VHH binders against h2kzm9r124to488. Designs and how they scored, part 56

Target 1, 365 residues: h2kzm9r124to488
Amino acid sequence: RFTIDTSRAKSNQYVVSLCSKKIGIIEYPDGRSDKQPCDVYWHNVVLSDMNKIVTSPQSRVNKFPGMTELAKKISLTHSISSMQKLFPDEYAFYPNSWFLPAHLADFHAFYRKAQALGKTEMWFIVKPDEGAQGTGIYLINSPNQIRNVDQRQLVQEYVADPLLMNDKLKFDFRVYGVIKSINPLSIYVAREGMARFCTEKYEKPDSSNFKNLYAHLTNYSLNKANEAYVHSNTLQDQTRGSKRLLSTVFHQLESRGVKTKRLWHDIKLILVKTTLAMLPEIMLHYEHHFYDSTGPQCFQIMGFDVMIREDGTPILLEVNAAPSLTADHIVPHPGRTLLEGGQRVRSIVDEVIKIPLVRDTLLLV
Key: E = the ipSAE of ESMFold2; O = the ipSAE of OpenDDE; V2 = 0.75 times the mean of E and O plus 0.25 times the DockQ between their complexes.

## First folded at step 17 (VHH; framework vhh_6fv0_2)

Design d2 (at its last look DockQ between E and O 0.85; V2 from the best seeds 0.78)
Fold by ESMFold2, look of step 17:
Structure d2 (fold): chain B 365 residues (1-365), chain A 124 residues (1-124)
Amino acid sequence: as target 1 above (365 residues)
Amino acid sequence: QVQLQESGGGLVQPGGSLRLSCAASGFTFSSYDMYWVRQAPEKGLEWVSWIDSSGGETYYKDSVEGRFTVSRDNAKNTLYLQMNSLKPEDAAQYYCARVTQTGGFEVIYPYDYRGQGTQVTVSS
């Protein structure tokens, strides 16, 4: 008899409960009252008191201690940079990046060198570490435009050559990876994922339009971070919705001559290489968190946001340590705004992605 | 039961050539993408080459590109690796591995090798 504690699953509880019932897992949605541990604990986020909640070494928990901080942009970039020093070609999938304030001089040198080589218009995105939902993100085309240069922030090359669909919409993929264990390391990827599209046509930045793109970029980043923007009502709506199935977009790319099997292979390598880059810190945080006891076996569903260059090359944009596993959304009543109330409706795209993801993760562990 | 049997390894001088084979059985070989992977002493498994199920696309680790050629014969259920211009750093136990799926997942680490491998030794 396999048991699961979902008392801390919050908004994800619906999908986890549904999958638990279909597999025959005994669920404790309010926790156990009999002092017995569950086999699995399902948390919606990384909890700082995990070692007080999950006390049995025989239990599994769906989060690694510290992963939220390790997946933040600056920490992630430190991990990848360490591997880039050892294996520069293997880790070329991450944009040129500079940590401010420490690398400000390096960024200036890069910019000056590129201008000397004839690159007269370059764009960079500035990402503050403390506002990861896209708040405070802005575009620059010169190092002089960086705000508060003494504050901790990440400057990255803006990828201005995205692969676009025929409607000229920018998109990225949300790919779900599962770290089943770290000793030994075991990683899986879900074959289905999400493609998220901008609501307006992509315009390449230039001096005349960059302020308008600045606002548009901020809106795009906020929309993808929340995963709630524009819900697909049926699978047939995929060609028009802001969220589409990864498999549908891969089919569309193949019909246009993209070598999609090579693309998928490269995306899988990104997941593995990123996890390997993060692994030393994951292990250290686990050891620290469970210093005075034998800890549980952690596993985790991770979200990897990948953009495709026009030449078919995938680029890692972000890692999400706690991607949403919800399958419903709120829409306004007919003739009303969301501010006047709404109703919960199913998201078919999210169900097709997330129910199998959670079901198969539970079977895997 | 899935079986993979590697052969064709041996001792060769630097600059020499070897052709590795991998005989597959117990599954529909033509439905699966395949890897060649290798393990040198004191090192973990490293991918070397990838080929899709039809043989129409191939991909190589940069250090072997231009020197190694992966191919497959789906009628004979056999995967091949032609290794030219061998270097001392190519010395390793070589395995073929299947790109394996379980439920809605693919296994992406570690590689799904099943055989004992075949040893490639490069010495002068």
Scores: ipSAE 0.717, ipTM 0.846, lowest interface PAE 0.5, mean pLDDT 83
Fold by OpenDDE, look of step 17:
Structure d2 (fold): chain B 365 residues (1-365), chain A 124 residues (1-124)
Amino acid sequence: as target 1 above (365 residues)
Amino acid sequence: QVQLQESGGGLVQPGGSLRLSCAASGFTFSSYDMYWVRQAPEKGLEWVSWIDSSGGETYYKDSVEGRFTVSRDNAKNTLYLQMNSLKPEDAAQYYCARVTQTGGFEVIYPYDYRGQGTQVTVSS
């Protein structure tokens, strides 16, 4: 029987354990005491000693060395920018980006040129490289509005023309991909994903509303704190929730005349092209980490955040090397804010997405 | 067993035309979207065009849009690619491909089912 070591799964342990039981994998939550290798090692994070723990080349591990760093905002931008130089039309799905402080002058030059061409309503989003879940993000419409030019951070063109439905809430998709192998490269996409909705109606950014992040940022971690957040208790309710199934939203878009087959195709291409852009560095990190032995086969679940423009074209916003696999969330107590505490409750949307995702990933490898 | 067989490749001058065919067997052809992909020397596999199962929707890589036309005959289990105004950069081994599904996943790279390919050469 197949065996899995979940001693380092941490926050992922619950869902991995659940799925292992369902498909008949023998789990070792504390590792194997007999020092025999497991078929699969599931790690929440890559540690420097992974090569000492996973010693059998026949074993598989759910993380590529260096992927966490590579997927960070500046590193990702470097990878994609390299490809954009070679294939500008193919990689137009990623907004123009500048990493500070190195590209500050370039950003100013870009802005001046845009102004000279009459593009006076351009907005930019500033993201700290180490920031997560929307922390430290803000909008600007001039380079002079950068708060700290010496800080390592990413500046991107803000997508100001999102596709909106009747509710006028900005949304994006969390699409899940699995890199099964890198030699040869093998990529899978999950057919079910997540749509994340803002909690306030979208308006084009201006001097009066650019600070309203509930209207401009789709991050769940940010919007869950808003009283306007809509938690869904059933699959029927999720059609109007702040989290929806990707399939539900696609159905809604189709009913509005959106070419959803083309959209899905374009999204799949983004996943492939993004992975290809990252591949040289993934290989380099793998070779470096396992330089003294034949390394195990690595695989990894990736999250791709994709926004749809008004014209129907998808744009890549972010890549996550460790997307959350938890299937619950915290709901504020009645009459209280989330900061005052809440109750952990089941998320039906997360369960429908993440349990099959992990299960099928285990079956795939 | 799923089988795909490409044909119709050859040597043409820039501006010339070719028509590729793909014979499919071993599966219900009319139930699947089909793809054309190509691989040039020292380059990776790239998507060129796809057509939905019914033939009602067709899509193309930007660089071939307006020059290439994908079509299918479900009664004959055959996929076609009409290539007009060929350019040197179109030279490649061309494959027809079918996407496979495994559980809740779709394979997006590489394609699991593809033929042996047909060579397209564009030279003056």
Scores: ipSAE 0.796, ipTM 0.900, lowest interface PAE 0.5, mean pLDDT 93
ESMFold2 (binder alone), look of step 17: mean pLDDT 80; pTM 0.813

Design d3 (at its last look DockQ between E and O 0.84; V2 from the best seeds 0.81)
Fold by ESMFold2, look of step 17:
Structure d3 (fold): chain B 365 residues (1-365), chain A 124 residues (1-124)
Amino acid sequence: as target 1 above (365 residues)
Amino acid sequence: QVQLQESGGGLVQPGGSLRLSCAASGFTFSSYDMYWVRQAPEKGLEWVSWIDSSGGETYYKDSVEGRFTVSRDNAKNTLYLQMNSLKPEDAAQYYCARVTESGGFEVIYPYDYRGQGTQVTVSS
């Protein structure tokens, strides 16, 4: 029988334990007390001492060494930019980007060149590399508006032409990919994912509205702070919630004439091309972490955040190395805001996404 | 046992045409979307075209759109690629591949090709 060590799964343990029981995998939620390894180790995050915890080459662990750093905005952009230089058309899914502070002069030069060519309405999003989810993200329309220019952060050209639903809300997709192995490389995509909506109607950026953080950003944590936030408490409430099933949004796009099979194919290519761009560093970190011995076979569930342009073109916004696998959320107490705290309840949307995601990942490995 | 066998490759001059075939067996061919993919000595494996299970929808890599046509005959379990106006950059080993699912997942890398492929050479 297969065994799983969930002692380091933390907040994700509930979903992993549930899936283990359904499949008939023997779970060690406190770790094994004998000297035998488990077949699978499920960690909440990439652990720096993974090589001391998972020692058998016959074991699998759900994290690659170093992946947390490799998926951060600056490192990710380095990986993709290297491929963009060699294959510009194949890697056009990533917006113009500048690493601060190193590329500050390049960003100024780009802006001056665009102004000299007569382009007067340009918007950029600034993403701190080490901030909490959604914290510190803001829009600018001039390089002079950058805060904390000496800190590591990513400036990217802002997508001002997003595809909108009939409710005029900006959204992105969270697509889950599984890197099953790297030698040989094997990648899967979950057919179900998440669509995350801003809580306010989208308006194109201009001088009067660019401070409306919620309308221009679809980050889940910021959306939860807005009093107009609508949770998807049932599957039937999918047309109004700030967090909806990817499949529901795809059906809605299809009914509006969007070529969703082509869109899905393009999204799958983004996942593959992004992973290929990252692969040399993934392999290097694995070899360094498990030097002098054969290490375990690593696999990993990755979150890919993808936005769709009005013309149907998907673009990659970011990669999450440790997407949450929790199936509950905080709902405000009656008559109060989310900022005043809340009550923990089941999230049906998260259950529909994450239980099959974890179950089928365990079946793959 | 899934089998895919490619044929129809050969040597052609620039501007010429070839028609590739892919014979499928060991699965219900009419239930699966299919790819053509190719591998050149200078490049890794790359996608060329896609066709849905019914044959009603197709799409192509930009560099071949307008020149290549994918089709299928579900009664004969056969996938085709008509290649017109061939260019030197089209020279490659061509494979057909199935869009494969595993539970709630799709396999996205590597492509699910099973045959030896068929060589297309474009000489000046």
Scores: ipSAE 0.747, ipTM 0.886, lowest interface PAE 0.5, mean pLDDT 83
Fold by OpenDDE, look of step 17:
Structure d3 (fold): chain B 365 residues (1-365), chain A 124 residues (1-124)
Amino acid sequence: as target 1 above (365 residues)
Amino acid sequence: QVQLQESGGGLVQPGGSLRLSCAASGFTFSSYDMYWVRQAPEKGLEWVSWIDSSGGETYYKDSVEGRFTVSRDNAKNTLYLQMNSLKPEDAAQYYCARVTESGGFEVIYPYDYRGQGTQVTVSS
């Protein structure tokens, strides 16, 4: 029988264990005491000693060495920018970006040129490289508004024309992909994903509303703190929730006349092109990590955050090398804010997405 | 077994035209979206065109938009690619491909269900 080591799965242990049981994989939650290799090793993070833990070349591990760092904002931008120079039209799905402090002068030059051309309503989003879940993010409409120019951070053009539905809430998609292998390259996309909605109605950024992150940022970790966040208890309710199934939102978009087949196609291409841009660095990290032996086969679930512009074109916002695989959320106590505490409750949207995702990933490898 | 067989490739001068065909068997052709993809020497496999199962929707790579036309005859289980105004950069091995699914996943790279391909050469 197939075996899986989940001793380092940590936050992923529950869902991986559940799926392993469902498909008949023998799980070792504490590792194998007999020192025999497992068929699969599931790690929450890549540690420096992974090559010492996963020693059999016939084994598989759910993380590529270096992927976590490579998927970070500045590293990702470097990879994509390299491809944009060669293929500017094909990689237009990624906003113009500058990493500070190195590209500060370039950013100023860009801004001046844009101003000279009459583009006076441009906005930019500033993201700390080490930041997660919307922490430290803010909007600017001039380079002079950068809070700390010496700090390592990413500046991107802000997508100010998002596609909106009748509720006027900004939203994006968390699309899940699996890199099954890198030699040869093999990529899968999950048919089901997540739509994340802001909790306040979107308005184009201006001096009066640019600080309202509940209207401008789609991050769940941010919006869940707003009292306006809508938790769904059933699949019927999720159609109006702050988290929705990708398939539900696609259906809603189709009913509005959006060409959803093309949209999905374009999204798939973004996944492929992004992965291709990252591939040289992935290969390099793999070779360095397993330099003294034949390394195991690596695979990885990736999250791609994609926003749709008003004209129907998708834009890549972020790549996640370790998307959350938890299937619950915290609901505030009655009459209290989330900051004051809450109870952990089942997330039907997360369950529908993530359990099959992990299950089917295990079946792929 | 899914089978795809491409034909119609050849040598043309810049500005010339070719019409590629793909014969499909081993599956319900009319139920699947189809792709044309190509691979040039020392380059990776790239998407060229897409047509939905009914033929009602077609999409193209930007560089071929306006020059290439994809179509299908579901009664004949055949996919077509009319290529006009060919350029040297269009030279490649061309494949027809079907979408591949595995559980809750779609395979998006590479295209596993494709034929042997047909060679297109563009030279003066």
Scores: ipSAE 0.839, ipTM 0.926, lowest interface PAE 0.4, mean pLDDT 93
ESMFold2 (binder alone), look of step 17: mean pLDDT 78; pTM 0.788

Design d4 (at its last look DockQ between E and O 0.85; V2 from the best seeds 0.00; counts 0 for: unsure alone 64.9 < 65)
Fold by OpenDDE, look of step 17:
Structure d4 (fold): chain B 365 residues (1-365), chain A 124 residues (1-124)
Amino acid sequence: as target 1 above (365 residues)
Amino acid sequence: QVQLQESGGGLVQPGGSLRLSCAASGFTFSSYDMYWVRQAPEKGLEWVSWIDSSGGETYYKDSVEGRFTVSRDNAKNTLYLQMNSLKPEDAAQYYCARVTETGGFEVIYPFDYRGQGTQVTVSS
């Protein structure tokens, strides 16, 4: 029987354990005491000693060395920018980006040129490189509005023309991909994903509303704190929730005349092109990490955040090397804010997405 | 067993035309979207064109848009690619491919269900 070591799965341990049981994999939550290798090692994070833990080349591990760093905002931008220089039309799905402080002058030059061409309503989003879950993010419409030019951070063009439905809430998709292998490269996409909705109606950024992040940022970690956040208790309710199934939203878009087949195709291409852009660095990190031995086979679940423009074209916003695999959320106590505490409750949307995702990933490897 | 067989490749001069065909068997052809993909020497596999199961929707790589036309005859289980105004950069091994699904996943790279391919060479 197949064996899995979940001693380092941490926050992923619950869902991995659940799925292992369902498909008949023998789990070692504390590792194997007999020092025999497991078929699969599931790690929440890559540690420097992974090559000492996973010693058998026949074993598989759910993380590529260096992927966490590579997927960070500046590193990702470097990878994609390299490809954009070679293939500008094919990689137009990634917004123009500048990493500070190195590209500050370039950003100013870009802005001046845009102004000279009459593009006076451009907005930019500033993202700290180490920031997560929307922390430290803000909008600007001039380079002079950067709060700290010496700080390592990413500046991107803000997508100001999102596709909106009748509710006028900005949304994006969390699409899940699996890199099964890098030699040869093999990529899978999950047919089910997540749509994340803002909690306040979208309006184009201006001096009066650019600070309203509930209207401009789709991050769950941010919007869950808003009283307007809609938690869904059933699959029927999720059609109007702040989290929805990708398939539900696609159905809603199709009913509005959106070419959803084309959209899905374009999204799949974004996953492939993004992975290809990252591939040289992934290979390099793998070789360096396992330089003294034949390394194990690595695979990894990736999250791709994709926004749809008004014209139906998808834009890549972010890549996550460790997307959350938890299937619950916290609901505020009655009459209280989330900051005052809440109750952990089942998330039907997360369960429908993440349990099959992990299960099928285990079956895939 | 899923089988795909490409034909119609050859040597043409720049500006010339070719028509590729793909014979499909071993599955309900009319139920699946189909792809044309190509691989040039020392380059990776890239998508060229997509057509939905009904033939009602078609999509193309930007570099071939307006020059290539994908079509299908579901009654004959055949996929076609009309290639006009060929350029040297179009030279490659061309494959027809079907989407592969496993569990809750779609295989998006590489295409598992593809034929042996047909060689397209563009040279003066």
Scores: ipSAE 0.769, ipTM 0.911, lowest interface PAE 0.4, mean pLDDT 93
Fold by ESMFold2, look of step 17:
Structure d4 (fold): chain B 365 residues (1-365), chain A 124 residues (1-124)
Amino acid sequence: as target 1 above (365 residues)
Amino acid sequence: QVQLQESGGGLVQPGGSLRLSCAASGFTFSSYDMYWVRQAPEKGLEWVSWIDSSGGETYYKDSVEGRFTVSRDNAKNTLYLQMNSLKPEDAAQYYCARVTETGGFEVIYPFDYRGQGTQVTVSS
């Protein structure tokens, strides 16, 4: 009989346990007492001592060592930017990025070339390395507005022309990919995903809204940093706005004339190309972590956040190495704050997406 | 047993044309979207074109759009790629691949190709 250790699944344990029961997998929520390995280990995050917890080469673990760091914005941008230099057309799906001070000349050259082509208003987001967690992010529209150019910081193109629904709300898609293995590389995409809508109407950056947008970016960065905790992921999902099925939004886009089959194809290519860009570091971290012995066969569910430009082309925003697999959320009791207690409320959209995702991942591996 | 057999490759001069064929068996061909993919020497697999199950919709990699045409004959279980205005960068082993689903997933890497492919060589 097929076995799973869910003792380190934390908040995701409910969905994994439900799926295990439905397909006949024997679950060990506290680990096995008979000292035999399980076939699968389900961890909620990448654990630094994974090589001491999962010791059998016949076992599978739902995390690659080092993936949390590799999927973070800085490391992800390094990986994709390296590919953009070699294959600029193939990797155009990611915003142009520069690591200062090393790439300062490259950033100026990009800006001059864009101005020569007639681009008069370009916006960039700057993430200085020196501030308190997430503070100090600002927008610029010219390289000469960069503060302290000798300090380590990331400059990234701010994509200001998202495709909006009829309600003028900005949205992105959360697309789930599964890396089944890395040698050989095997990648799957879930056909269903999530569309997440902002709660406020979108405004394009200009001189009149610059300060308000700057403050929003600062607050968003602080909440995003807190998102690294289970509570922060729940908070970010709630503040992003309503959640809808990807399939529902695709149908709505198709009725408005968007070529949704081409869009889906382009999104699939984004997942493949992003994973290929990250692959050398994934392999190196695996070899380093299991240097002395044959390690387990790792797999991983990854979240890819994709926005759509007005012209219908997709752009990669973010990769999440440990996307939430919870199917409910906590709502404050009437008239009280969440800290004073809460009630779990079923999320049908999350259930439709995440239960099949976990079930089919377990069947796949 | 899903089987895909490519043919029609050969040696052609730059600017020339070739027509590739892919004979399918072991599955209901008319129910599946299909890819053409290619692999140049010392390079990985590269997507070339896509066609839906009915043949009513097609998409192409930007570098081949306007030069290549994918089509299918569902009565003969055959996929085609008409390649015009061939360039040296088009030289590769060409494979047809099925868009494969399992449960709620699509396989997106590697492409589901099964045949030996057919070699296209463009010499000058």
Scores: ipSAE 0.719, ipTM 0.852, lowest interface PAE 0.5, mean pLDDT 82
ESMFold2 (binder alone), look of step 17: mean pLDDT 78; pTM 0.790

Design d5 (at its last look DockQ between E and O 0.85; V2 from the best seeds 0.79)
Fold by OpenDDE, look of step 17:
Structure d5 (fold): chain B 365 residues (1-365), chain A 124 residues (1-124)
Amino acid sequence: as target 1 above (365 residues)
Amino acid sequence: QVQLQESGGGLVQPGGSLRLSCAASGFTFSSYDMYWVRQAPEKGLEWVSWIDSSGGETYYKESVKGRFTVSRDNAKNTLYLQMNSLKPEDAAQYYCARVTETGGFEVIYPYDYRGQGTQVTVSS
C-alpha cells in the first residue's frame, strides 16, 4: 500500500487525511517512527530542512522548493515579463506591470505616453508584494497617487472592462492546476474550479467609487466580511452565491452566447504559458535544494486567478502556490459582523471542488 | 486503443504550402475536439490550432493566423491542416492530438494522445 506522511500538512491535514482514507493510502499523521520513507510527503509549506526529511529519491513531495517565493507578485511578474519580451502576442494575457521602486520611472513614462495618446481614463492596481487576500491593495489613476514609492510593490493595469452577468457583479475564476513533474514537464488542469463574486455591483472606477473594494476586488477574504455576502447551503443555491462552481458559471455564460470552449482553451493556455515562464527558476531552485543528493519527485497544486474581459478574453491576475484547501468558512452570527466572531459553516462549493482535487492529485502521483 | 497518424509533411521553400492530414481510430472521432501541435528542434511542444468536435469553431496560434486553416471530416475520421505562406520558423515536427482526461483532470501539457508526427521543413 501507498503511504503518506502528513506530519507537516497542518491546515491541509484534514482534507488529505480524508482523501487518503477514501483511496486506501496509509497515513502517518505524526510521521513514521520506524524512520522508513513514505511514498508521499504532504507539506503545507516548504522548509529549509525538506531535503533532510525527504531523503528517498523514490518518494514524492507536494511542493517544489522555491515555488512559494516564485509565485509572489514581483517574482511572477519577472518571469512573465521575460517571456513577454520574447513573445509579446503570446503573453498578452498578463497586464502591463511595474515593480517598485525599480520601475517607477518606467511607470511614469508609460503613463505620460498613454495620456499623450488620449488614454485619460486608465486605472492601475497597486499590490504589496507580501500582501495576501487583498490586504493593502488600492486603485490609482495617476503615478502620483502611489503610497510610499520606496516600498516593494507591484503596479498593474487595472482590468476595467470585466465580463458581467445580469447581476452586474464582478467575478473571477480560481482555476486549479497540478504540476506533476518538471523533467519532463507535465501539467494537469482540474475540470472543476471556483468562481468568486464581488458583493457589490461593479461600476467603472472613478473618483467616487475607487475605494469601494467590494465592487472591485473579487477576493473571498475581503468580500466575506460584507453583509451582502451570499453563502450557499446547497448546490442549487450556489447558482446565485458569492462562491459558485466554475462549471455552473460556464453554463451561465454559455446561455448568454459566450464561446465557452474557446474560453476554456484560452485558460488552459494561460496555465501552460505561465508554468513555462516559471520553469527555469523552478529547476534552479530544485537543483539548489537537492544539490548533494538525488532529490525526490516534486508535484504541486497551483491556483490561477483569471478574470474574463468583456470581449471574452481571459487575463491572469495572480498565481497561488498554496491555494486554500479548506472546505469550511466562518459565517458571522446573526446581527453581528465577522469581526465579532462567527460560526464555522460547511462550504458545499469548496467541498465539491477541493476534495476531488486532492483525491485525484494523490491518484496521479 | 486511440491511434493518430499524421501525414503530408515535407520540404518546401519559404512562401510555399503544405496540407497535413491526421487519420484517427480507436475512439469516436466526432465526439472530440482535436488539436495540431508542433515541436521544433531544441524547443518545447507548442499549440498551433484546434477545432471543436463539430468543426464549427476553429482557433489558431497568433503567429499562424491567416496562414493556417484547420478542418475535419468526421465521416472519414480525418483532421486536416492547410498551411500557406510557410516561414522558416514554421519548420517543426507536427502532431495531431486529442485531449486526455484522467479523473477530474485534463492533461494540458504535453499531449498524451498524439501520433508519430510529420516533419515540415522550410528552406530556400
Scores: ipSAE 0.851, ipTM 0.927, lowest interface PAE 0.4, mean pLDDT 93
Fold by ESMFold2, look of step 17:
Structure d5 (fold): chain B 365 residues (1-365), chain A 124 residues (1-124)
Amino acid sequence: as target 1 above (365 residues)
Amino acid sequence: QVQLQESGGGLVQPGGSLRLSCAASGFTFSSYDMYWVRQAPEKGLEWVSWIDSSGGETYYKESVKGRFTVSRDNAKNTLYLQMNSLKPEDAAQYYCARVTETGGFEVIYPYDYRGQGTQVTVSS
């Protein structure tokens, strides 16, 4: 009798359909023809026409209006930075950031204060607003190295002290959070997640290597940002690097003396504090999107990318509003190209994470 | 049935002290990490302190660090919060909460509090 519309789930439909069948939810993979609402709508991304698709206030939809934009680096940084100004110790988990030229004086003041405290090796990423998105990114170690200081650009602290495993590989965690509701606010975290490892040894930045490190950083970030799409280069990197369960890496960290219970507590606080920082804009976009009708109850699975400093403290890197929920990938047959045919291959790590994630999310709602 | 019952609140002058207690039943208390949380009028629920299942690790919100001490007695199934140097901004309804799992999830907001709480009032 509980119903779900999966007509807009696209690549995630397989996992959602599997979980719906196991729970006994009636699925409408092509939508309903009788114009009756479903209890749940499962979308693969935030849709701009959500208010035309989900019209009943008794329905639930797995996306909040506007969340894709709110989770992007610029908007996320605005939200967290405003909280950092009010509560600097509470929001220290996000790299310090400055929007130039407006915050140029603040950036200089930060740098001078850090130098006075004895911090002589600081690196920053500069993302200019010029050209195509993502072009012109560079590293600096002093505010005097900023190019075109009058141009709009984002400066962000570069975390140069990652915790490394014994093989000297850099890694991050993908932690899944569920915003079940926003009024009242209700947030859950999945106990299992993913650890993603670089394929190359970490190098600390210095003046002689920063261009090579920039290229490596860009490749690493692009691979993680494009988890839903597989390119030849990213596929090759993934077959050489490893994905591991978060629980496995936590065991390894504990055996090395890391206080993993404190780490997990700190990660949970990151999810809560990040959601709280974003909440005013989430509410505003919801009210704007449903301004002439009562809207549905929204919920959403969010991906949080977290890096660990060598002192064991976690840092929020990114938030993904639509993390991939696929558990398979297509590979070519041996000695053939994908054009000549391919076969679906199970990803056990993805299954262990994503099937329970979707199943238990459906049970929550 | 999981039960948490808070006590020890009251009226105190600024700079004063109170000791809160939380009696737990209906679950294996020694297996769970615990929180203290609070809610003031016109405010949302605010995390205050965390303690692990053994009592060996503790963590505090920055505004109460150095003034509040969380502890537990697993033999008595009781959680405590010693509150020293109280300030007017500490006035709130205080709740204890369990780190709670449902399926493969943990509840991380608004926390799993179940009691009526205990009122702390700080006035001159």
Scores: ipSAE 0.691, ipTM 0.834, lowest interface PAE 0.5, mean pLDDT 82
ESMFold2 (binder alone), look of step 17: mean pLDDT 78; pTM 0.791

